# VH-VL binders against Myotubularin-related protein 5 (SBF1), part 11

Target 1, 134 residues: Myotubularin-related protein 5 (SBF1), of Homo sapiens (Human) (o95248r204to337)
Amino acid sequence: SLPVSRCSVALLFRQLGITNVLSLFCAALTEHKVLFLSRSYQRLADACRGLLALLFPLRYSFTYVPILPAQLLEVLSTPTPFIIGVNAAFQAETQELLDVIVADLDGGTVTIPECVHIPPLPEPLQSQTHSVLS
Short names: E, the ipSAE of ESMFold2; O, the ipSAE of OpenDDE; V2, 0.75 times the mean of E and O plus 0.25 times the DockQ between their complexes.

## First folded at step 7 (VH-VL; framework fv_pimurutamab)

Design c2 (from a2 with heavy chain G33Y; at its last look DockQ between E and O 0.64; V2 from the best seeds 0.00; counts 0 for: pae E 3.4 > 2)
Fold by ESMFold2, look of step 7:
Structure c2 (fold): chain C 134 residues (1-134), chain A 122 residues (1-122), chain B 107 residues (1-107)
Amino acid sequence: as target 1 above (134 residues)
Amino acid sequence: EVQLVESGGGLVQPGGSLRLSCAASGFTFSNYYVHWVRQAPGKGLEWLGVIYSGGNTDYGNEFTSRFTISRDNAKNSLYLQMNSLRAEDTAVYYCARERYYWSGSLDWFDPWGQGTMVTVSS
Amino acid sequence: EIVLTQSPATLSLSPGERATLSCRASQSIGSSIHWYQQKPGQAPRLLIKYASQSFSGIPARFSGSGSGTDFTLTISSLEPEDFAVYYCHQSSSLPYTFGGGTKVEIK
């Protein structure tokens, strides 16, 4: 529903800031791997919903797992794009991922590996988005 | 060298409020997660909550309505706002740093502050 | 919430003896448990992290073992400064919790 999605989007911006959220949005649009980390399962679920809500009305067609169980961490090494949340208790197991964009919801940071290129939004949309969200 | 120093404890009547402070020195405070833990006299340790470097918080289940953790990175300070205090909140309150390295977060506590005593009594 | 049950509550021993302290978790926590020492009027001090890893500067007589639900802190030969209260702490899931403590005192 729209009211829940609006709250999740607002939370995402509060947690990561405008620049970081726009990077995640562009990453999702351009078939990159996005990993959310948090000690809170609720924050993981909210962030994944928030990113998906930003993509609306586009339907995300790749792997979407808001809370990945510990038994399935090997999924993070798949060659296909994803939006996945992992509890930070398993953060050590995620440190070896070379092509995954990591959004640390507890630290408030987004790390983009040097080998990953995120195309910017088209210039009119990029500047309009920054103006509206600033 | 690395230190945490709590302050702001004291005697307060039931229903009152206190704001505890924890001053950090000897490390880059803004890069670390910081916790509050309390200990009632003669009892064990009780985890109250954490504030992350990004500003989010998590609390023990019984503390979400009355306690608020905040931080001021410019002042290297952590705060605990306690409202609607009760006799069972009488305790020594510790702040504790979680060790954190650039590539990840480690989840044990080192160092701890010396604690500040809060007494809630009428 | 994960409950940590420490036993015994009090362990009365003499210097030179071996102390064995138990911590049992209400559900599996892997190795996400840490041990602290606390002397009266002092803050806790980290001894063992992740069940069995000694923290830097901790004497070799302190060791930890276990995984899953059953954990042990061992002090191989008690020194006079080791008479204190010991707590286990789990970091497997929020909220973080501590055991009730084991007091090691002079017999």
Scores: ipSAE 0.344, ipTM 0.785, lowest interface PAE 3.4, mean pLDDT 87
Fold by OpenDDE, look of step 7:
Structure c2 (fold): chain C 134 residues (1-134), chain A 122 residues (1-122), chain B 107 residues (1-107)
Amino acid sequence: as target 1 above (134 residues)
Amino acid sequence: EVQLVESGGGLVQPGGSLRLSCAASGFTFSNYYVHWVRQAPGKGLEWLGVIYSGGNTDYGNEFTSRFTISRDNAKNSLYLQMNSLRAEDTAVYYCARERYYWSGSLDWFDPWGQGTMVTVSS
Amino acid sequence: EIVLTQSPATLSLSPGERATLSCRASQSIGSSIHWYQQKPGQAPRLLIKYASQSFSGIPARFSGSGSGTDFTLTISSLEPEDFAVYYCHQSSSLPYTFGGGTKVEIK
C-alpha cells in the first residue's frame, strides 16, 4: 500500500502543484470541506487517495467519498467536513456552495472561498516542505 | 473578435513529423481549455486532446504516444506535434476553444478554427 | 469511453418539413451533450449546449431535448441553409467523444 500511496501523492502534486496541495493538506487538517472535480473518475479516486495519504498517520474521521454519485449531490450541503470527489459534469450543482474548497484537477486550480481561512504551515516547516518537494 | 487560426498543414510522408499551430486573437489561451479535433475526408469528428488553462494535457488513448499538445503563452499560440504519421492521419485538423472560468468550465466548443489540412501520403 | 450513436445516418427531407435527429449515449451523461452543425467546407458551429439550451444567434427553429442517454435535436421547419451534417458531443467524461453525425439532405 505504501508504493500506491507514493504514486498517488506524487500525482496530486503534479496535477495541482506544491502550493495548492499544501493548502488542501492544511484545509483537511483544520476540518474544512474539500471538493475535487474532474472529468476522470480515476483522477478523482487518485486525488482523494493522495490527500488521505498525506494526512498519515492521522486517520481522517470525517466524510470521505472519492466518487460521489450524482444522486447524492445533496451530501455536499452537509455542515460537517468532508473530502469528496465529483464528476466535473455536475459542476453547476456545486457553484452554490459557499464554504467549500474546490480543487479542479483538470485545470490544476484550487478555489478557496472568501469565508474560508486556511492556516498556513508554520515556518520553517512550510519552507522546508516546499524546498524538499521542489 | 474572437478567432482561432490553424496553420502548418501540408503534405508529409508516412513516418514523418509535423507541427501544427493554432493562433488565438481576441482572447488569451490561459483563460480557456483548448482542444484539437480532426476530421478525415468525408468522415466524422474525432477528439485528439486538450490543454487546460493550467497547462496540463489529456489525450485520446490512440494518440498519447504520437501526439503532443503544447502552448506558448507569450505568442498566445497552441501547438500539436505529430510524430510517426500514418496515412489514416490524413484529415483537417481543428483547434476549438472551451470556455473556462474560476467559477467553473463551460464544456462546449466555441469558436472553432477553420482548420488546416494534413495529407500523409507516399 | 462513452459512445454516442446518432440516427439516422442520413435524413432526406424537403424545405418546410420537421427534422428529428437522435443521439444515444452508451451510459447516462445527464445533460452534458452539445450539438454542432457543419456545412460543406466549413468548421463546425455550436447550435445547442447542455442538451436544451439555445446558443446566442441560433434561429428559434432549432431546439434540443433529452437527458440521461437519449437526446434529440429538432428543426421545426427546415430552411435551405439547414441542410448540413449535425454532430452530438459529450463532455461528461474523458475522453471526449462525438457521434457519427446525421446528414440532413434535400429530398
Scores: ipSAE 0.373, ipTM 0.808, lowest interface PAE 1.4, mean pLDDT 91
ESMFold2 (binder alone), look of step 7: mean pLDDT 91; pTM 0.936

Design c3 (from b4 with heavy chain G33Y; at its last look DockQ between E and O 0.10; V2 from the best seeds 0.00; counts 0 for: pae E 12.2 > 2, placed apart)
Fold by OpenDDE, look of step 7:
Structure c3 (fold): chain C 134 residues (1-134), chain A 122 residues (1-122), chain B 107 residues (1-107)
Amino acid sequence: as target 1 above (134 residues)
Amino acid sequence: EVQLVESGGGLVQPGGSLRLSCAASGFTFSNYYVHWVRQAPGKGLEWLGVIYSGGNTDYGNEFTSRFTISRDNAKNSLYLQMNSLRAEDTAVYYCARERYYWSGSLDWFDPWGQGTMVTVSS
Amino acid sequence: EIVLTQSPATLSLSPGERATLSCRASQSIGSYIHWYQQKPGQAPRLLIKYASQSFSGIPARFSGSGSGTDFTLTISSLEPEDFAVYYCHQSYSWPYTFGGGTKVEIK
């Protein structure tokens, strides 16, 4: 599982960039809601796996759904933290989510709502991590 | 007026390389997903790949090793680099605009360029 | 990838007749189907978006219907300028794919 996790993590960094991935990492650690969007189900699965791998050795104890069926989009309105992947075709249905961090894996962007505050990694850990991964 | 204009097509020998260009007017490429689509003579439409507003790219499985999509924001131009060309690559090549990044998903292609003809022949 | 199958391959009709074109997806894609018209020597032109929404400037005789796997483009009364090739396109998942096209020709 280690090689697979390494590949997933590397792919996540390639898709979103170091800064965005670190933001998502901190978001997950501070119990925020993280939503991945893509029109590729494989990309969704890999991204969720990658983020989970970054949290090791911590066990993520909240809602984890790499590929959420379209019939269950209402789950995104849950008040509890989650890591969820959804087909980007349903992006319009996610517009009402004001407290969810949205990572567009296809476009390579992360959108953090104004009401969501993610604490940064403390220095010099932030700079060192950025330097090592660059 | 929103317009796309392809150029760079022509005659090339098998094994050769060619770079196509797509120039945009009336809009900025970096705000849209933009695709390359080709059409062999008398055949249907074939999706080649996409460059996202953020600059990432995806390709059809058959084209990942030979084709590269890139963009020059300063020139508001899109490119398709084609290597190791084959006779079956003979086609009209279109660039087409998809979705506006800031306004959400617009999943259809509009507009299309008029296309540029590529002929691969000995 | 999602395969789109269009039928018939060729449709021979006379002006004034009703044309019904089919597009079938290999899996359910909701309404993420779009229709294009292409005339000889021209680029494709968007007709219908999201299975049933008419694009701006498109004559009312063009309409789309369907959801899931089965989609239909209808031309209620063919005009001479409507004889062309029609393609369906799915934007549900990567890679994007097109149908093989239906040629509407004059009988």
Scores: ipSAE 0.805, ipTM 0.912, lowest interface PAE 0.6, mean pLDDT 93
Fold by ESMFold2, look of step 7:
Structure c3 (fold): chain C 134 residues (1-134), chain A 122 residues (1-122), chain B 107 residues (1-107)
Amino acid sequence: as target 1 above (134 residues)
Amino acid sequence: EVQLVESGGGLVQPGGSLRLSCAASGFTFSNYYVHWVRQAPGKGLEWLGVIYSGGNTDYGNEFTSRFTISRDNAKNSLYLQMNSLRAEDTAVYYCARERYYWSGSLDWFDPWGQGTMVTVSS
Amino acid sequence: EIVLTQSPATLSLSPGERATLSCRASQSIGSYIHWYQQKPGQAPRLLIKYASQSFSGIPARFSGSGSGTDFTLTISSLEPEDFAVYYCHQSYSWPYTFGGGTKVEIK
């Protein structure tokens, strides 16, 4: 069958839409904190792989935990960039995070905290990113 | 009662245009993704596209040039604008709600509307 | 796009018999597949979500199984109201696609 990375990218766009995915892409490129929430562990894993695949050929060098267990939720308070998925059952702990971008895969929304600034994607990079959707 | 009701179907000449409506009731429409799906007479189901709660859209590969999905959250309404209609567009058109957020996972459709028939013939 | 192939196209059975409906995906889709029933003149009705999870109010005789590429809907003992067309639907990626349907009809 097709490589998992291509399928995961398509799923990410399906779940969040183009505008939201581009925001997450820019956030990951500029070393921000990205948290995925879903009641589905499969959806969390797929979304994290999808975002990582969009970064290709760049290698992501910060914390990457597609499914963070409940006993390790303190990781969300780390000062370093991350891409992390958490089951939505633990959503309450994510409501107090000041600098974390939250992607709700079940609701299809991305919330960017007021204190977080994501630079816009330069035009050539936007064109390259959109071509992945073809 | 959660309900979707399509309207606006009818007879249209090839090359013509038609705007379908889907009226939603019994739920907070602005929070949901809503889809259009069609079914030609005697044939299977074909997904046309989705409009997200924020207004962005995604379409099936063959529908991006002729069909436009929009929504008016103040009127609890979903629309399908169809242009340059062809005989193969003859079908029953359904709107369908994608269930999401705290009440369940995304991806499956409930409810469906009853459908509205579009006939494209000269 | 992901092609879903349903087999058989038609399944001719009597009430009380077991029906086994197959849906095969052209690539792995995890468990992102759903089953609908459609009777003539009606909209589809959700039976099974995510391969094997029964939707609310669906009779126990309906069950689903499978993951990856091969999925099955089973009706353990057909009732008269079960003679209809059944569709599988993948939600793994855009565009969403449906199988061609399996018509379950009275022998």
Scores: ipSAE 0.006, ipTM 0.553, lowest interface PAE 12.2, mean pLDDT 84
ESMFold2 (binder alone), look of step 7: mean pLDDT 91; pTM 0.931

Design c4 (from b6 with heavy chain R99G S105R; at its last look DockQ between E and O 0.54; V2 from the best seeds 0.00; counts 0 for: pae E 3.1 > 2)
Fold by ESMFold2, look of step 7:
Structure c4 (fold): chain C 134 residues (1-134), chain A 122 residues (1-122), chain B 107 residues (1-107)
Amino acid sequence: as target 1 above (134 residues)
Amino acid sequence: EVQLVESGGGLVQPGGSLRLSCAASGFTFSNYYVHWVRQAPGKGLEWLGVIYSGGNTDYGNEFTSRFTISRDNAKNSLYLQMNSLRAEDTAVYYCAREGYYGWGRLDWFDPWGQGTMVTVSS
Amino acid sequence: EIVLTQSPATLSLSPGERATLSCRASQSIGSSIHWYQQKPGQAPRLLIKYASQSFSGIPARFSGSGSGTDFTLTISSLEPEDFAVYYCHQSSSLPYTFGGGTKVEIK
């Protein structure tokens, strides 16, 4: 079987699709806030690991919390970038976040707030990346 | 009318396999999470698992090895594959739709199907 | 796994009486609990969602209360059609679980 890091990357693409994963990758590179939601703690951990693995060899220097406890949900209002996973049982508390990109691993969707703009990869690289990853 | 209809129940020998179906109508099936719940004769309700709109699944702790939930959105159908059946699997099997309200998922069940009976006996 | 304990197992009452059904969780689940009615030979029917929110079309005599670990379903004045089994269901944590049920039967 694939190494855990490669399995996590493959799983992330399977769960969200190429376009959504590339949006999350660009969001992480451009210092945005990324929140993963799932009822499964394993899916949260795998998705966070997968996104971090896509950034390799770049070191991610901001807040990284694959599973955020309910007692610490105020962290989601921090002004700094993050990659955080939260159990979907607390999904209602995340609906008030105006500047956070939300990846719903159960529904397979990524919601980008209207106030957040993520630049795409340069066009030749984006097209070639889709071809290689498809 | 929003409806779920189970089928495929019957008598099966211990160690056998059976595939249950749940046909959905009256709503956009692909947008909803759907669950299987069973009830042994004279007993309470037991949650078996869920399949999400994105295709992932979660199961009750004791069902992960023998039961598989799948869906076919083109056919508006949910399935439960049951293998290595035991006498304790004798029950009425229900499919149930999780509530859905736009942005969020709401995790109560409505509607339920009428159930299909599975009997595991020699 | 969160265990839901319903009590009493059986509640014998007459029409017009008030029924009070208890559901206790093994750990705090906030308000992530739902109540269902099941009549013999029928599928469960949703009554109350999130501890106290009446589902659409449910008679006003059904109400729910509680938060944390202790939850109550109340039927203010029993009608003949209310004699059934009632289940609580928690959605706070996977795996989802049901209580053992309370049978409300005619005295």
Scores: ipSAE 0.388, ipTM 0.801, lowest interface PAE 3.1, mean pLDDT 88
Fold by OpenDDE, look of step 7:
Structure c4 (fold): chain C 134 residues (1-134), chain A 122 residues (1-122), chain B 107 residues (1-107)
Amino acid sequence: as target 1 above (134 residues)
Amino acid sequence: EVQLVESGGGLVQPGGSLRLSCAASGFTFSNYYVHWVRQAPGKGLEWLGVIYSGGNTDYGNEFTSRFTISRDNAKNSLYLQMNSLRAEDTAVYYCAREGYYGWGRLDWFDPWGQGTMVTVSS
Amino acid sequence: EIVLTQSPATLSLSPGERATLSCRASQSIGSSIHWYQQKPGQAPRLLIKYASQSFSGIPARFSGSGSGTDFTLTISSLEPEDFAVYYCHQSSSLPYTFGGGTKVEIK
């Protein structure tokens, strides 16, 4: 399981970059809503797995759905934290979400709404992490 | 006027390499996703791959090992590096812009370049 | 990958007639399908986006419909300039794919 976790984490860093991944990590730890978008279901599954792996040894106790069926998009309006993957084909339906952090895995971008405040990693942990992963 | 112009096509021997270029003008190139699509003579359209605004790429399953897409935003240029060319790679190669709005991609292709012809023959 | 099957392969009609072109997806893609027109020696041109939305500058005689797996492009009354090849394209999932095309030719 260690090799798989390592690969998924490495892939996530490659797709989104160190800064964005650390933001998502902090977001998940501080009980924010994280939405992954991609036109690849495999990419969604891997990204969610990667983020979950980064949280080890902490157990993520909130809603975790690597691939959300299109019929259940209303779940994104839940007031509770979540890590959810959705096919980017449904991106238009997610634009109205004002308090959800959106990670575009294809474009390699993370969008943090103005109303969402993610605390940074404390120094020197942030700098050390950045240097080790660079 | 939004325009894409392909170049670099020509005659190449099997096993050879060729680099195609696509020059963009009339829009902020760096903000857009751009695609390569080819069409063999008398055949249909075949998607080759995409490069996103951030520089990430995706390819058709048949092209990941031989084709590489890159871009130079400073030069408003898209590139397609083709290696180990085969006779079946003979085609007109198009670059196409993916529609863009504030959140990024729109999923359809507009405009298309006029294409550049690649002929692989001994 | 998602396979798009277009039918018929060739459609022979006269000017003024109605043309109905079909595109069937191997799995449900919602409305993530687009239609292109290609004339000989030219690049493809976008006609319809997201199954039913007309692109800017496209004549009103072109329309699209469908959802899920079955899609249709309709030309209500063929003009001489409409005789061309038409392709459907899906953007629901990677890799992106095109249909085999329907050639609309003059009878």
Scores: ipSAE 0.584, ipTM 0.862, lowest interface PAE 0.8, mean pLDDT 93
ESMFold2 (binder alone), look of step 7: mean pLDDT 92; pTM 0.942

Design c5 (from b6 with light chain L94W; at its last look DockQ between E and O 0.65; V2 from the best seeds 0.00; counts 0 for: pae E 6.6 > 2)
Fold by ESMFold2, look of step 7:
Structure c5 (fold): chain C 134 residues (1-134), chain A 122 residues (1-122), chain B 107 residues (1-107)
Amino acid sequence: as target 1 above (134 residues)
Amino acid sequence: EVQLVESGGGLVQPGGSLRLSCAASGFTFSNYYVHWVRQAPGKGLEWLGVIYSGGNTDYGNEFTSRFTISRDNAKNSLYLQMNSLRAEDTAVYYCARERYYGWGSLDWFDPWGQGTMVTVSS
Amino acid sequence: EIVLTQSPATLSLSPGERATLSCRASQSIGSSIHWYQQKPGQAPRLLIKYASQSFSGIPARFSGSGSGTDFTLTISSLEPEDFAVYYCHQSSSWPYTFGGGTKVEIK
């Protein structure tokens, strides 16, 4: 159980780097929309688990769909926060989302829309979070 | 001119190891996904794996334990480390670029390298 | 693993004739299929992407069609340089796979 959770967190940091992962963590804490993209269904599932594990002990109570089927892509336009993974084959459908933070697990990038503001963690908390994840 | 050039092929004994190189030129290598594909003599094409611009890899199921794909973006080079080689690994090995299209790439291969021949026999 | 079955294995035709090459997928892949030409001693060359989209610089005599599981490459009038092996390639799921090839040869 716990070894799987730590593996998913470690993998998330290896895929995106510390700065990007902390941005996603802050985005989830401030109830933003987070979309993961990858060609690998396993990578999508691992990343979603990793972000959720990072939020522990907070219970995530918004939409959580590690693998969203193509028929349900309209869920990405809902007004509520989410953590969702979508196969990169459908990435053209995701390029027009105005308020969704997109983490490309294959390219190693996180795109934050200009209209979305995510403050960094306060320095004491950021140091504590970094130490736990090291 | 966009080019990929493989090297490092040759004769090797079963159980041996070999490292192939693929030199890229004429494009920003670090922004592209690059693949290895092989073709046994007189046979069809077989996809081996990919390394993404972010450094993650995906492999064909048979190749996850014996082959390792890596890249050196400073040298515009892609590598294939092959271990525990078998006679059935005898093939021409190609590197191929997936066309870059933003942070998501398209799924066809252009260009291909000319290939390098690996022969596994005693 | 998605299996691509190409038929016929060999297509013996004369210059000027129409060639019709089939590729059938073991499950639906939408339009995530690509066609390559390979001449002896050369690397594959991309002809058609996403079932029907011609790659830049490819002669108009090459066309592709199909969706789902059944795909076709058509060469409307064979030229001497078109006698080669043709492969289909799917990019719908891991691992990427290729068909067994169709050899178009001179009769």
Scores: ipSAE 0.044, ipTM 0.667, lowest interface PAE 6.6, mean pLDDT 85
Fold by OpenDDE, look of step 7:
Structure c5 (fold): chain C 134 residues (1-134), chain A 122 residues (1-122), chain B 107 residues (1-107)
Amino acid sequence: as target 1 above (134 residues)
Amino acid sequence: EVQLVESGGGLVQPGGSLRLSCAASGFTFSNYYVHWVRQAPGKGLEWLGVIYSGGNTDYGNEFTSRFTISRDNAKNSLYLQMNSLRAEDTAVYYCARERYYGWGSLDWFDPWGQGTMVTVSS
Amino acid sequence: EIVLTQSPATLSLSPGERATLSCRASQSIGSSIHWYQQKPGQAPRLLIKYASQSFSGIPARFSGSGSGTDFTLTISSLEPEDFAVYYCHQSSSWPYTFGGGTKVEIK
């Protein structure tokens, strides 16, 4: 399980970059809503696994759905934190979300809504992390 | 003016390889999704693959083992490497842009290049 | 994958006549269908996006309609330059797929 976790984390950094991944990490720790989008279900599964692995040894206790069925898109309107993956084909239904951090795995971007404030990693942890991963 | 120009087409023998190019003007490839689509003579459109703005690629199931899409940001160019070519690969090959705005994309293709003809024959 | 079936395969009409082209999806795709025109020796050109939205610069005689599985492209009065092949394209589900095309030819 450890090797798989390492691969998932490395893949996530390659997909989104160090800055974005650290933002998502902090977002998850501070109980924000994180939505992954991709046209690939494999990418969704891997990204969610990667983010979860970064949180180790903390156990994520909120809603975790790596691949959300189209029939359950209303779950995205929940007031509680979550880590959810959705196929990009359904991105139109996600555009109305105002308080959800959206990570586009295909585009390699993370969109943080104006109303969402993610605290940065404390120094020197932030600088050390950037140095080691660069 | 936004424009796509394909090149590199020509005659190749079965089993051979060919690399096609798609040059963009009026926009930057890294800000868009770009697809390769081909059309055999007198036939319809067939999707081959895509390169996303982030650099990831996806391919049609039939092409994953033989075709590779890559991008050179410095040259603002896209490439399609085709290996182990077959007679049925004879077609006009198009590159087409799918718009991307921050996250997600517009789901239609615009514009298309004029295409480059590839003929696989002994 | 979603299969798009276009009908008829060939449509023979005269200038000034109304053309009605059909595109049927193997499953519901909402309004996530787009139409392209391709003239001989040319690349495809976008006409209609999301079933009914006209693309910029497209003549008003072109219109699209439909939802779910059945979609229609209509040319109200054919001009000589409208004789071409028309393709539908779905973006509702990955991978994207094209219809087989309808050739509009002069009678």
Scores: ipSAE 0.395, ipTM 0.815, lowest interface PAE 1.1, mean pLDDT 91
ESMFold2 (binder alone), look of step 7: mean pLDDT 90; pTM 0.928

